# VH-VL binders against q6p0a1, part 10

Target 1, 160 residues: q6p0a1
Amino acid sequence: TQPHAGQPMDSTSVGGGLQEPEAPEVMFELLWAGLELDVMGQLHIQDEELASTHPGRRLRLLLQHHVPSDLEGTEQWLQQLQDLRKGPPLSTWDFEHLLLTGLSCVYRLHAASEAEERGRWAQVFALLAQETLWDLCKGFCPQDRPPSLGSWASILDPFP
Below, E stands for the ipSAE of ESMFold2; O stands for the ipSAE of OpenDDE; V2 stands for 0.75 times the mean of E and O plus 0.25 times the DockQ between their complexes.

## First folded at step 6 (VH-VL; framework fv_masavibart)

Design b51
Fold by ESMFold2-Fast, scan of step 6:
Structure b51 (fold): chain C 160 residues (1-160), chain A 121 residues (1-121), chain B 110 residues (1-110)
Amino acid sequence: as target 1 above (160 residues)
Amino acid sequence: QVQLVESGGGVVQPGRSLRLSCAASGFTFSKYAMYWVRQAPGKGLEWVAVIWYDGSNKYYADSVKGRFTISRDNSKNTLYLQMNSLRTEDTAVYYCARHGYSSDSYPFDYWGQGTLVTVSS
Amino acid sequence: QSALTQPASVSGSPGQSITISCTGTSSDVGGRKYVSWYQQHPGKAPKLMIYEVSNRPSGVSNRFSGSKSGNTASLTISGLQSEDEADYYCSSYAGSNTYVFGGGTKLTVL
């Protein structure tokens, strides 16, 4: 994708940012208008002024070191999360990591050119979205646990 | 068998233009980002430009920004580098190279043999 | 943008082991997993030998290995053979769709 495509730069800055946990205005700008997918498949902060802020530098480190840039890494992280997770809620750090990994999947899905690759990113994103929604309920929403990555892999390719 | 074959190099005077081509075969060209990398005689490698698989995103080294344009024609499996306002310091062997398959591989996994561009009076 | 630092030359005898260093900054080598190494014989195109610091492409001898510590990546070639005589270049993704290369190291097999 191009730098101008997929960025919501024509919308007014209103009530569309992070609501839980509380986020400063700079974080809303970073997440809404400041992110772009680079050629390596890594989310990065496009605006150098935003990247030079304290929250921008922290976000850049998270995206660079902790959010997987490729499909294999994303699937491995999701599987690790699901294997270790016994129920909601996630820690604040794990929840942030989950959200950013999901956002990365959306960008990669938008950039994917091959139908098979697009399908794999879409399914991983769906599983991450379900993990996020399940965590947000914190045991108060009567929802089933999201399906494991293994169940989706079995549907797509029952044998290696 | 992955193959990349550059062409279009030659001797050209400063201030002129030249267009390089890279013919790709042995893989699904439209699925891969592509690079141009150059090497001045007796010197090291220098990254020049990258273009995404669908031609949507293009990025350049500061030394060529505003003068060079990378493009591709996926129907012809061909990568291009349009070089304008050439300078003597642009003299180099120009290689095309493939970015590995999107999510699963990394930069410059296959290279062409290169085409020599000489910029002199 | 800044280039990566490599020694201009290294040498060794057949059967020995040699190491080539590649030093960058926290914004390239130190902070990322996208370090690669390329072998170039005289008059020929470069060949990918190592990617993502330590991974080998299919067909590359296990005599070639890569590692990283802090801002320095290293290429180690064990059991030196005459055919290993070549120029070796490191490269790193530097962010914002930008790549940097080292100055190159000439390996001489004595």
Scores: ipSAE 0.006, ipTM 0.586, lowest interface PAE 9.6, mean pLDDT 81

Design b52
Fold by ESMFold2-Fast, scan of step 6:
Structure b52 (fold): chain C 160 residues (1-160), chain A 121 residues (1-121), chain B 110 residues (1-110)
Amino acid sequence: as target 1 above (160 residues)
Amino acid sequence: QVQLVESGGGVVQPGRSLRLSCAASGFTFSKYAMYWVRQAPGKGLEWVAVIWYDGSNKYYADSVKGRFTISRDNSKNTLYLQMNSLRTEDTAVYYCARHGYYDSDYLFDYWGQGTLVTVSS
Amino acid sequence: QSALTQPASVSGSPGQSITISCTGTSSDVGGRKYVSWYQQHPGKAPKLMIYEVSNRPSGVSNRFSGSKSGNTASLTISGLQSEDEADYYCSSYAGSNTYVFGGGTKLTVL
């Protein structure tokens, strides 16, 4: 049962200044308010005020300096993650990084105009999704550990 | 050091097509988004199109959507603008320009010398 | 709306300061920090003078400065010199990988 009226809805705090959102709330606002790809293929926050909060600046820094903007960079980052990862759980920062990299892939999938390009982004996204699922399940998911990107690439090349 | 050299301009009749090229040197072309900007004689600047560093995304001004196509060949350090269904109002000097990464210490917006396109009968 | 609003002309005497305004909306100038200014001499390609509202490229005189208040960005040129006589254009990122230019301002050094 959710109350429809009679709740204090105009203010949660009186006498205080503007409160900056917590990091989790800012992340939800980013997902709802919208992200967009810039001309370099980098994901960025559309709302400049939101991006200017302390949590927003942290996420902006992560998006600009740690989330790859191209396919090759995304594959390299995924390969590095897979090579260094020994199992779940990922740290909170690594999990956020993984989530934002996956979100970047979804935006690139939407922006891609050619079927071949869309296919490559979809493959990388699928592998990132498997890494995320493996972490969330703590290794108890129906599937074994996600395949290594480099491993699959090498077996597809008959003359490596 | 950074140089952009445009070519392919000329006189064409309305309804015809023309392809412009921009040869880039002095920087790593494949790492920069590129623009086309035009300027009608005696008038102001008008952005025409942008293409991402890897060629994956392209965006156009409403005045040219459906008629112009921007493309690039990173192996040849060359930017292109394919102009179809040309109209007299497309008469302009066409500049190619390099996108600077905003907030970068190393990257600046540079422009070519321009190439004149005249659409007349 | 696609174009940013600039005055058609501005004038000043050598040694004086002048300011050129560039007015947009909350979706371009007001909502973002991606305002650039370009100088164009007759028959020449434009040259970047200011980017991201107030940043100056290496080699551009510190007599040129940029600022922004609300939906209006401003280019200020101090210590006017005869070689500053040119057309000045503002530009802003307008979202979704699109860009808009101002109508241009002709600076006359008297």
Scores: ipSAE 0.006, ipTM 0.524, lowest interface PAE 13.6, mean pLDDT 78

Design b53
Fold by ESMFold2-Fast, scan of step 6:
Structure b53 (fold): chain C 160 residues (1-160), chain A 121 residues (1-121), chain B 110 residues (1-110)
Amino acid sequence: as target 1 above (160 residues)
Amino acid sequence: QVQLVESGGGVVQPGRSLRLSCAASGFTFSKYAMYWVRQAPGKGLEWVAVIWYDGSNKYYADSVKGRFTISRDNSKNTLYLQMNSLRTEDTAVYYCARHGYSGDSYYFDYWGQGTLVTVSS
Amino acid sequence: QSALTQPASVSGSPGQSITISCTGTSSDVGGRKYVSWYQQHPGKAPKLMIYEVSNRPSGVSNRFSGSKSGNTASLTISGLQSEDEADYYCSSYAGYNTYVFGGGTKLTVL
């Protein structure tokens, strides 16, 4: 356990106070350099010291029990998520789950050896990104627009 | 009762190819990552290759990279190791082993009895 | 050469206790819980004795225990018996989907 990119992993002092053990720098190290895919296709935390921190323990639980390890599970989660978007904005837990599932897809894209498999992971990631955008817009982002809806849109032809 | 049975070993000349098989029984093969580990006569254990549970990802020891190919057929509960461009230093007993899983831990929980590959002229 | 360092041999008398060390680096043994130990009798396949530094699989005698301090993991066998005579190997995950073994230790029961 060493600093990454010149940033320390220990808690920092802000102004005159001390940061909690769950300092943002620990989360940055976890997300930037602390994760890898295991042989079961799940993301895990490489460093046991980082994993034993409060944010590390929480992240470990999310990755092991809630983030799918394969395409089928990821597609099932996406289907469940699509049912939720008709309601209020996602909870913090659901949004974290969405982001970690997307991160898992990126790792699986890099790990895939076959072009067809990479295409499937790319497709799932694109759909997850669409759900992320939907949540960020608080349900006001259009999912589908018919080509003829609003003649002004067709005249101005913004990038699709 | 988990069982792993290797086959396909034998005597081959340098530069030739050989294919090893490992027949698995007693567990749901498609849920486990699998390994090949070898042991040269009178020497220690050396990890050779790993294949993920769904066959989607494969990793190799530097000594065999580009020459050996690990694969699996989950419908037949069988693991394979295709060995090309064999060298005398590839002479070893080849074991297949199952990935032990307890959270994010990594270990070899069950091993086959091994199959001997002798590369000699 | 060897990724993990073990003594080539160790010996003890029946009823005694012995310890086998396994030394790596902070990237394998030191920073993680990925150490496992295997017993191999002549002409036989290896058998898992310890996983995750100190856990025993079902069927392994409680005379076998594992521990870790810094970059060194240890396998301790108490109440030595003649059937414990074997080669012992440590192993650790080394990151990036790679795995390493120690050179092995031959245990002789005198």
Scores: ipSAE 0.006, ipTM 0.568, lowest interface PAE 11.4, mean pLDDT 78

Design b56
Fold by ESMFold2-Fast, scan of step 6:
Parts: sequence; structure tokens; C-alpha cells
Structure b56 (fold): chain C 160 residues (1-160), chain A 121 residues (1-121), chain B 110 residues (1-110)
Amino acid sequence: as target 1 above (160 residues)
Amino acid sequence: QVQLVESGGGVVQPGRSLRLSCAASGFTFSKYAMYWVRQAPGKGLEWVAVIWYDGSNKYYADSVKGRFTISRDNSKNTLYLQMNSLRTEDTAVYYCARHPYTSDSYYFDYWGQGTLVTVSS
Amino acid sequence: QSALTQPASVSGSPGQSITISCTGTSSDVGGRKYVSWYQQHPGKAPKLMIYEVSNRPSGVSNRFSGSKSGNTASLTISGLQSEDEADYYCSSYAGHNTYVFGGGTKLTVL
């Protein structure tokens, strides 16, 4: 059995000085259950109460203004990242941006009804995933730098 | 100045098909999601369908799902509604409406004047 | 037959204030900011009056204001004028690319 929502937790009773909101827990809730694609192809936070928390406001700003909503914008952002990147590690901002852009690609893959559109988003997601893996390894797993969009296009050329 | 002009309405018998058009001007059509909303005579507004800005996704009200198809031609700045297997209950003024430019918002910012579809025997 | 509940009619005299309610559920009106209001004069297309609960588009009189408490959104019209006589509809995004309208409220200015 699970207790009802009940009374708000008292920080004094639990011995904590500041516990609300617990930023990592709120961010997990937002990323797992709080997001959906709108009709412009952009991720947004569905719950206004969650969006009004400090982590929610930051995430809303990032999603609204910094995460691309279309394929061309996503490819342009990835190319810009690859051109300006000097190696691992990425800045915290760029890494967060990379993760959220990848999450956006996953939602677009799920939403795509046409096979061709799905394939294009899958290719971009694969490149974003490789950029993420390269940053995470930081020399622990030997990996070549992820290929650029141009290199991947050449490898996937249907007319060799 | 945003303009949306619907056309293609008329009188049609039950079970037949009709195609509506909405000609858009005064804005970059390819950057906006679009809606169809209908209103039966003397009744309220009912959302019918939405199409994403690039045409990649489409959603329908349960009452029209499987019978109506929304589409767009961004090169012609035109929105379409293909209506198949029409029923007397589909009799309504059909409005074309625009989604706002902002991504994190949902409303109908501009509306056309509507086109009347009458389904009668 | 409407997903959102509005009173069928409201009335007021010139200079008075009236409020039209729009009641939904937690999945549409409740926790979301996606309530909008539309004015429709007989024989005319609807016109956006309020978006995102309380925002006015350019060209809409300051006499129109919106608010929300729990599952109920409200449109308030102050300083009623004869030209305000119209049908008013609320709408909300209901999640998963689904949109709902209220049944409409006929405002009569006596």
C-alpha cells in the first residue's frame, strides 16, 4: 500500500536545511515523465508546476531557445559543435545541450510516421550519440573522434 | 497582414468525398503548424486536425480519424483537408487556423472566414 | 458534448463586469498554461482574445482579462459595451496533440 500525497515534508522534521526542490530528482522527473513534442517539433514541459521550479525554468529556457526543433537546425548545431570542439571534455553547458538535443532526436524518431524522415533523424541521433560517447570515455575506452556530418554522408553514399 | 482563405465547400451526399483548401498569405507558411476547426450550424467549435509545420506529423479528432486526411503544400502556401466517407454529422463551417510561431504554446492565433460543407441526401 | 464546461449564457448591462467560467480536468485546464479564449460575432470567424490563460494579443481591449484557479479558467470582461455581445469559447491543449473546446457562452448585453 502507498500513502496518499498527504502533508508537505517539513525540512526541520527530516533534519535537512534545504531539500526543496532536490534539483537532480526534479530534473529526472522532468526528463522522464514531463516532456513532450509540440506541433513545431520542439520539446516542452507539460506540467506548469514542474516548469515553475528552478530546474524547470532553466530547462524550459534551454529547450525553447537553444535546442533545435527541426532536422536542419539540429544538423547545423552538431556541425557547429564539431567545428568548434577542441576535444574532450565538453563544457558542462555543451554536454547538457548535447544530451537534450539527443533526447529531442529520440522524441522525433518516435513521432515520425514516414520511414525516410525516421531514417534521417536516426542518422543524426547516431552522430550525437558518438559525440556523447567520445566525451564520456575521456581516454578510458579508446575511440577515434566521431566523424563529421560530411564524413558520415560520404560513408553512406548510395552511389560509390 | 495574415490572411487565410478557405475554399472547396459545398453540398455533397452522404458517403461521398470533398477536398477543402486554405490559401495562406502574409507570413512564412512553412514555419507554422496549421489546424482545421469546424462548427456545425448553431453549435460550438470542434477541433478537427492539426499538421506540423513540415508536414511530418498529423493528428485528428476521434470523430474524423480514418476518414479525413490533412495535408499541406509548403511550396504553394496551401493547407488541405481531404474528407472521405462524409456523414450528415460532418455538416459544418470549416475554418483554417494557424498555430502560434512560439513552440511552447498551443492556441489558434489567426482564423480564416470558413467554408460551409453541407452533407445531405 | 463539449470537453470543457462553460455556462450556456451570461448577461450584463453596459458598464458592468461579467465573468465566464471554463471547467476542465487536470489533463487540460488544470496544471497547464494552454487556455485560450475566442470571441465570435454572428456570421463571423472566431477571434483570439486571450492566450496562455491571461495574455492579450495586440489589438484586444484591456477590458478583457483571463485567470485560472485549479481546473477552472475564467474570462472577465469589464466595462461591458454593446459590441461585446457575442459567443465566447474557451480552448485548451489536452496533451498528445489533442485540443478541446468549451461548449460556448452567449453573452447578451442588455
Scores: ipSAE 0.012, ipTM 0.618, lowest interface PAE 8.6, mean pLDDT 82

Design b57 (at its last look DockQ between E and O 0.63; V2 from the best seeds 0.00; counts 0 for: pae E 12.6 > 2)
Fold by ESMFold2, look of step 7:
Structure b57 (fold): chain C 160 residues (1-160), chain A 121 residues (1-121), chain B 110 residues (1-110)
Amino acid sequence: as target 1 above (160 residues)
Amino acid sequence: QVQLVESGGGVVQPGRSLRLSCAASGFTFSKYAMYWVRQAPGKGLEWVAVIWYDGSNKYYADSVKGRFTISRDNSKNTLYLQMNSLRTEDTAVYYCARYGYTSDSYLFDYWGQGTLVTVSS
Amino acid sequence: QSALTQPASVSGSPGQSITISCTGTSSDVGGRKYVSWYQQHPGKAPKLMIYEVSNRPSGVSNRFSGSKSGNTASLTISGLQSEDEADYYCSSYAGSNTLVFGGGTKLTVL
């Protein structure tokens, strides 16, 4: 598997500008405006004016080049996260990546027209949420106590 | 060179079924979403259906939902439209079209020649 | 029914300029830059003439230009020639992974 970064789309360098997360309030405004999946499976910002801003272009590049666009890629990254459970907390960059990948699963779940595909995306989302809780817990929770998903457990065990 | 070639059109009676094919060449078919668009004689263009690059999602115009099924075989570079319960209103030239993708663009950049479907008694 | 409104016909003399309008809503033409124009000669497949409101693909004459103001996109053909006689369709992204077409405009060169 090779990195997808390295081709700037709007004269923005993908290698230099993507490491710095935007301020949370800027990210909130972009996400509040809404995202869309196109028919190529790519997420983009629905509001064209926001998409043209520097933070909007950064988010577009993250979604296009660093967030997996299919189930296989998402599952591969989930496996890597699970392998890192004993390590230090994720970097701010990797944590942002994790959150955006989880958000991507929600949009793909909503867009899926077949029930089986919806179920597969829902299951992956629940597992990513578990990894998010696990990472947030590193250094702040009692050792060896796994995070709880609560009422989301039924997503992991679809009815026959 | 990008080419799209439709086939499978013809004259059929109402209530019958027909399957259209679109053979693609000159591009990586599995990386592109595909559309069916139709044009009734003397009328304008009407979107019929879309299928995502991997076949994972399919969407239909209200006029054909429940009767038509879009599908693709990426190993054969072929797009299909299964048309069941055909009506006289389905009489049209059917085009396959490639969804043209540039960053955040939505357009049909290549069209086939079309195949005529006539539904009449 | 179509979500985009075009005039049914437009005519002009050779050498003149003509403009075809395409009116939508703030959720398609007005709020997005994903307007395209297609030319269709009788019995032929449509051909992409303009994309993203004002861009021309390679091989399209610079006599064709596009613009947008508010909820209305426009296709302008300058130096009108007899081969420009065709039907013209606008399209726009309409959300929910759908595209919509205008009703079409028949251009007659007199």
Scores: ipSAE 0.006, ipTM 0.506, lowest interface PAE 12.6, mean pLDDT 79
Fold by ESMFold2-Fast, scan of step 6:
Structure b57 (fold): chain C 160 residues (1-160), chain A 121 residues (1-121), chain B 110 residues (1-110)
Amino acid sequence: as target 1 above (160 residues)
Amino acid sequence: QVQLVESGGGVVQPGRSLRLSCAASGFTFSKYAMYWVRQAPGKGLEWVAVIWYDGSNKYYADSVKGRFTISRDNSKNTLYLQMNSLRTEDTAVYYCARYGYTSDSYLFDYWGQGTLVTVSS
Amino acid sequence: QSALTQPASVSGSPGQSITISCTGTSSDVGGRKYVSWYQQHPGKAPKLMIYEVSNRPSGVSNRFSGSKSGNTASLTISGLQSEDEADYYCSSYAGSNTLVFGGGTKLTVL
């Protein structure tokens, strides 16, 4: 599968403005208070006016097309990340996807009512958390790679 | 066996109110979001309203917003649609539908048999 | 207007195969896996035939199959039988808790 031939390079893309210090605060507010699960279990922006801002439109696109909404898709994405990853650090793009996928897992875990379903979401969240923690190593890093999906070692609580 | 049974339809005059009910059985009602969908005579299907599994969130089609209210009683496995300020264009068969995803079934929609609402003078 | 585009009618002979298309946008059919197909006989409620693009519920004949390419989903019915004569509707989740439907296709078995 190759990228679409007509897609432009992003190095000279217009948009995003030059009000850069305001965009992170808007994004934090959106992530903290503006998200909810829809009836399909996908994260979406609940405020249509916030969603129409430049950061909101970008986040909406990312949540719709790049963040899985179900357990199977989340497991597949994690496995793909683990198979392609050479080590820390991740690219900014991959790190953003990792964080948003983890956030989606937290919402799904909170919404899960059945023990079996909750256990599976908790396991995937734990693995995503370990991948994130490995990437966020600040200087003195353990060299050990996070466990693969399905490893029994991954059921240990990485965040008490 | 999943079963949805609508009731409450009938003939009403414009401007009046009507309440529809949908009795659910054969599944854990409190786990699923529920929809009302309507079909006008000779026309296609139109989404009307949705309510979250716990009743916390509700969304409406623009054509009914401000006039219709969706609600549910999970202790009675029953879905409701309160229809106020009825218009002739609200004439339709109204279906309740189970929609959404759970761990024990992949997006597997179930529909009731429908209840006819006729708004005429 | 319906949000999803279907042909108004399609016809075929017994034993043939026919395909019904359902065209949307990247925000519904193209960008999501939540495409369903419903069969409706006159005077009856819609019956789910296909969910999540290509999956069949238990009890639905394997003559019914679904697929998707880009913004277009397709329902294919093989080995046409007289009882297949009905209206067929596609639907898709469109995000933000919204369902969208096609205008419906009347299948005539000649």
Scores: ipSAE 0.129, ipTM 0.654, lowest interface PAE 5.8, mean pLDDT 81
Fold by OpenDDE, look of step 7:
Structure b57 (fold): chain C 160 residues (1-160), chain A 121 residues (1-121), chain B 110 residues (1-110)
Amino acid sequence: as target 1 above (160 residues)
Amino acid sequence: QVQLVESGGGVVQPGRSLRLSCAASGFTFSKYAMYWVRQAPGKGLEWVAVIWYDGSNKYYADSVKGRFTISRDNSKNTLYLQMNSLRTEDTAVYYCARYGYTSDSYLFDYWGQGTLVTVSS
Amino acid sequence: QSALTQPASVSGSPGQSITISCTGTSSDVGGRKYVSWYQQHPGKAPKLMIYEVSNRPSGVSNRFSGSKSGNTASLTISGLQSEDEADYYCSSYAGSNTLVFGGGTKLTVL
């Protein structure tokens, strides 16, 4: 049974409520309240009341259906981002997706019981962070040079 | 119907090793996290170990950490518990249990009948 | 991890209602809906009776109900029957992919 290559979900079929990004402040509040990675590899909002709100439900759907749950899917998303690097800035949706994927990597990194797995997630996180900075730098950075995460990359050394 | 069948229990001396198996059927085994839970004679339930659905992550109770290893073979629908350096306090009925996944649930919805492990000199 | 606190034993007469308490902390019972109750007859595997504090699985009698107040979850059995005589365990998610069980309560039907 071939692993169903996640067809790029045509942004059109996800009901209208997922297309409109929430206000950044609302998303920040949701994320600040905390997420949890369960034993099924799914991210959940810790506060159930918050999760039941409209913004919470949206975030839940993003975490469950759009944010990759495995390393391979995350690497595929990373490749797509790299391919888009020379193009215009990401859409608000794609940028949000990038941020949430990065966040997901952090939780998975911390949950990882094996050093090898932790290292892999850390590497992917670092690369996603680089893509984030690249996108934010588009049109603002001198000579279109991405900011070097130089000193920050050292922080992403595999946790001893 | 969901079924979990433990095997491999028996009587062993302290310091010896034993391997338990749990055969799963009636569901897509690879989609569920699995637990080992034990119960000493006349005592309560104690969780022992958990393994993620894909086997990527494993966690252990402090009482067995460094001595027990949980693993799974999804192609065989089988959960394992390798028990090394067994102690008398490890004497228990060992249950395999399925993590019941509903969107927001944390529960054991199915249990095996258990297998008895007796560690005695 | 410290076990959740349950009474060692509870008793009741047929037709009565009894309640079993399960006391934890804000990091387990108090903070989550991930409280479950299990019934265990002698020599049998535990059976799920209540999940998410108050939900009943299919096939569980409506005589069993669950509630929570603060850091204490409660299992109530109404219309007590002889077959309800068993050990009852609460469980809660304790964070970091770990579970904690209560010490168990022996229910005797008089």
Scores: ipSAE 0.317, ipTM 0.773, lowest interface PAE 1.6, mean pLDDT 86
ESMFold2 (binder alone), look of step 7: mean pLDDT 89; pTM 0.894

Design b58
Fold by ESMFold2-Fast, scan of step 6:
Order: structure tokens, then sequence, then C-alpha cells
Structure b58 (fold): chain C 160 residues (1-160), chain A 121 residues (1-121), chain B 110 residues (1-110)
């Protein structure tokens, strides 16, 4: 007897299979279960089971196809993002791309062995953080000059 | 609507080179990975190459690896295929296709009309 | 190099249903929901009919449906019409950023 022989291994379920975790919970688990840099310096999902969920496959696609694989590519996308900031607010997709690129910078900053390389990743990360803040303003940030790194340091340490 | 228009096909002798172009319109070209797929006369479809949205990663079918180079110019919304050391078995209609994002899988959601490349002596 | 196996031809009469199979390995068809199906009329470009095994793009008739069991995916066309006469190709991601197509199936509407 083979009660399940010939049963489909995959269903044609719309919106995900039964018992599938909700997207926010899966994303949180991915952050905890660990992303890691591969030998090419690209972020990938360590857990194959999480990677095979619908949200995991979407995240993998974004990481593989849309997050730059090197410093030069990241700096180029940052330049493009600064041009986008002058237009309408970022789409949900562009905002996700921004967040994932920032996360990639954090991992690469940690992995960098040379002080010079670490400094360059730190600078790119800081600029991406500023772009994130700008998008949260919906393009209507204060007209005043944004605080310099020194100004922020003084706020974080009121008694230097 | 989404349009992909291939050009650059023609008749060429074995060992020569040819460059194909694909002009994209109706979508934000710089956000999509792109493909080249070919079809020999009377035969089936064969994937040739893929290029990431920003040009950072490129992958090729074993049959063309080392001879063909895929590239793109996002400022001109144009995809290219540089074909070197052409062989008679490269004779095919070459299609430009877009990577689909209405799902989270690898697929060819829009195709151009194709351009014929004939490699003969 | 047809990496995926399809029957060379299938036929049916108007109003009938037909099924086209696409057999691969555990690394492509059997591994995940990477199977897509394409319709090609003579002299024309392929058109996406099914993606992720069973999903239809906007504008594709509900007469077209997809399924998968193990290493075999299937395209089913119900209520056959003369305009369905075409070549049908399956495709799958095959790992290492490579892609494969089936050899194609010629559908004849009698």
Amino acid sequence: as target 1 above (160 residues)
Amino acid sequence: QVQLVESGGGVVQPGRSLRLSCAASGFTFSKYAMYWVRQAPGKGLEWVAVIWYDGSNKYYADSVKGRFTISRDNSKNTLYLQMNSLRTEDTAVYYCARHGYFSDTYLFDYWGQGTLVTVSS
Amino acid sequence: QSALTQPASVSGSPGQSITISCTGTSSDVGGRKYVSWYQQHPGKAPKLMIYEVSNRPSGVSNRFSGSKSGNTASLTISGLQSEDEADYYCSSYAGSNTYVFGGGTKLTVL
C-alpha cells in the first residue's frame, strides 16, 4: 500500500502553504538564524529550510540579483539612490533594497580585515543610513544643514 | 507596455563575430535581470546567458562559455550579446527576455520577437 | 541538450482536455517551485503561460493549469480550442544560476 505515493510534493496553494510561517516571523528568524557572507562577499541564507520558504526565496532573489556584490557596486547604487531621493518617495521595493544593502554593509564591515577597507564600508553604511532617514521624511526633511558626524558624536556624548 | 526589440542578426561566416542588441521600453530596465535565449531552426529553446540588474554577475550556458559575452547599458535601456568565434551550430533565432518578478522564481516573463543569426560558409 | 523530457507531440479534439508532462531531476523540477511553461505559435516569440508550477500570469485563460508530482511537472489544457495549437515548452532553474528547457511538445487540435 502506498497511501501517499503519487501525491504532489508541492501544492498549488495561493498565498503560501498550510502551516507556513508569516513573512514577518520568517524575516525575524532569518536575522537570528543568520545570514552570512559567501566566499564572493555576497550575503546568503545559511538555513536551507528557511531559504526554501516563499519569503526566504524572495529574500534570496533580492540578495542574489539586487544587492551589490562588492564595494564599488554598493557605492554606485548609493549614487543612484541619491538621485532617486530628488524624485517621488521610494517604493516599497526600493526601500527593501536600501535596507538589505545596509545590512550587507554591516556584515562586510565586520568581515573586513584591513583598517582602510573597514573605513570605506563604514562610510558607505553611514551614507546609506542618511538616505534611509531621508526616505522616512518622505523627501520633506528639514531645510537646515544636516548634522555632521562630529555633531552626532556630541549628542551621543554630551560630556566629551 | 513592456517591449523588447532585438537587432543585429544576419548572415556571418564561421569564426567571425556578431553583436546583438535588445532595446527595452515600458519598464524600469535597471531593476531587472535579463536573458538571452536561442532557438535553432526547427528545434527547441536553449538558454544562453543571464545578466544581473546592475551588470555585476553574468552566467553562460556551457555551449557558449568563453565565446559569448553578455552586457548591458542601463542608461540606454539596452542589452547586448557579443558573439565571438561563431560556429554553424550557433545558427538560431536569438531572443531577449526579461526576468520575472511577479513571483520569487526564475522565469522569462516577457520576450522580444527575436533576431535570426545564420552562421554558414 | 534537452535537460527536461517532454513528449514530442500530443493531440486532442475541441472541447477535450490534454496533459503535457515535463520530467527532470530532484535538482530542478523535483527540488522547488521553479517550473514555468511557455506557448509558442509558429514564427512567434514564446509567451509565459504558467509560473511557479501552477500560477497563471494576468491574461492567461483559466483553461491552462499546472501541477507537479515528484520530478514530473504537468501542463493541463481544458476545453481545447483551435488557437491552443502551438508548441509548449517547460523550463526550470537548474542550480548554479543555470536554466534548462524541455525539448518541446507540439499540440495538434484535430
Scores: ipSAE 0.000, ipTM 0.490, lowest interface PAE 16.3, mean pLDDT 76

Design b6
Fold by ESMFold2-Fast, scan of step 6:
Structure b6 (fold): chain C 160 residues (1-160), chain A 121 residues (1-121), chain B 110 residues (1-110)
Amino acid sequence: as target 1 above (160 residues)
Amino acid sequence: QVQLVESGGGVVQPGRSLRLSCAASGFTFSKYAMYWVRQAPGKGLEWVAVIWYDGSYKYYADSVKGRFTISRDNSKNTLYLQMNSLRTEDTAVYYCARHGYTSDSYLFDYWGQGTLVTVSS
Amino acid sequence: QSALTQPASVSGSPGQSITISCTGTSSDVGGRKYVSWYQQHPGKAPKLMIYEVSNRPSGVSNRFSGSKSGNTASLTISGLQSEDEADYYCSSYAGSNTYVFGGGTKLTVL
């Protein structure tokens, strides 16, 4: 009995042998190592091969055409979401928008050089996170919807 | 129409400082990232620095990092390059250039006429 | 990082086609679509001729075209004219908000 690589007893082939990774695995790589801010404030996929995968093309579309690139645009988008939202759950599309807008805020927060600008990005990110958490509760959270951007901004001390 | 006009070039001694300006007109300056690119006499183009549309992001070529500072004043439609600790190898025509806006392109779509900086003893 | 590699000179006769190469690495030319080409006449500022490998801005003659294969981008000028005599530079985004230029190619129209 010599040990050697055995042949599979049953077919383990998947459509002609080696397949591209599943979408979740590619998405993880994109989110963790594949993104950067461009000079216009927009998140983009820096590796063209990753961007050319099916999940990469969809993510590129969302980032380029649907995620705001600056603070004012992000605040406007959040306010519009809060004004129009009638409760959880968000559609899958709207939830992805919310998540990617929050991710954009994190990148911008890291990149911001001025303390005041960092504070504003952190504030908007906190509100986006609360909108996200409200959606994830899906009927278990007893609290009403998250604070509006205007309500948050009117607080005399943001850290009471 | 888009215009970029550089100024501030001249003759300076090594180790000294000089500030370049670029006056922009014909477009909404605050919506565009801006570049400095230089060209030594008889040589090729070399990217120097980039600044984001709002001034929050700044990047430099390794040859100038720590010595040059790019900045902008969006209320005055003006781009600046503060050049400290100048070396003879910094002698070049310095061009102001605009980042392309028609897509997410990484390109220098409009260029100024350039301003000559000569660093000599 | 490293500058892109271009031939120092190229020449052609009026009406001919010429091609200028621009060779980089997988981190710039090969892995990205952000290759641009610039024309510079003596004593003048550079002018954008091609962006994103093969796109022409408005006002640039359709005699100018761009392409890319692997780590090498190419600028082709068809129907060569005397006014095409100039220096040509390629450029690419190199990642991390950095940019590189080729050494430049002098085109002589014989």
Scores: ipSAE 0.011, ipTM 0.612, lowest interface PAE 8.9, mean pLDDT 82

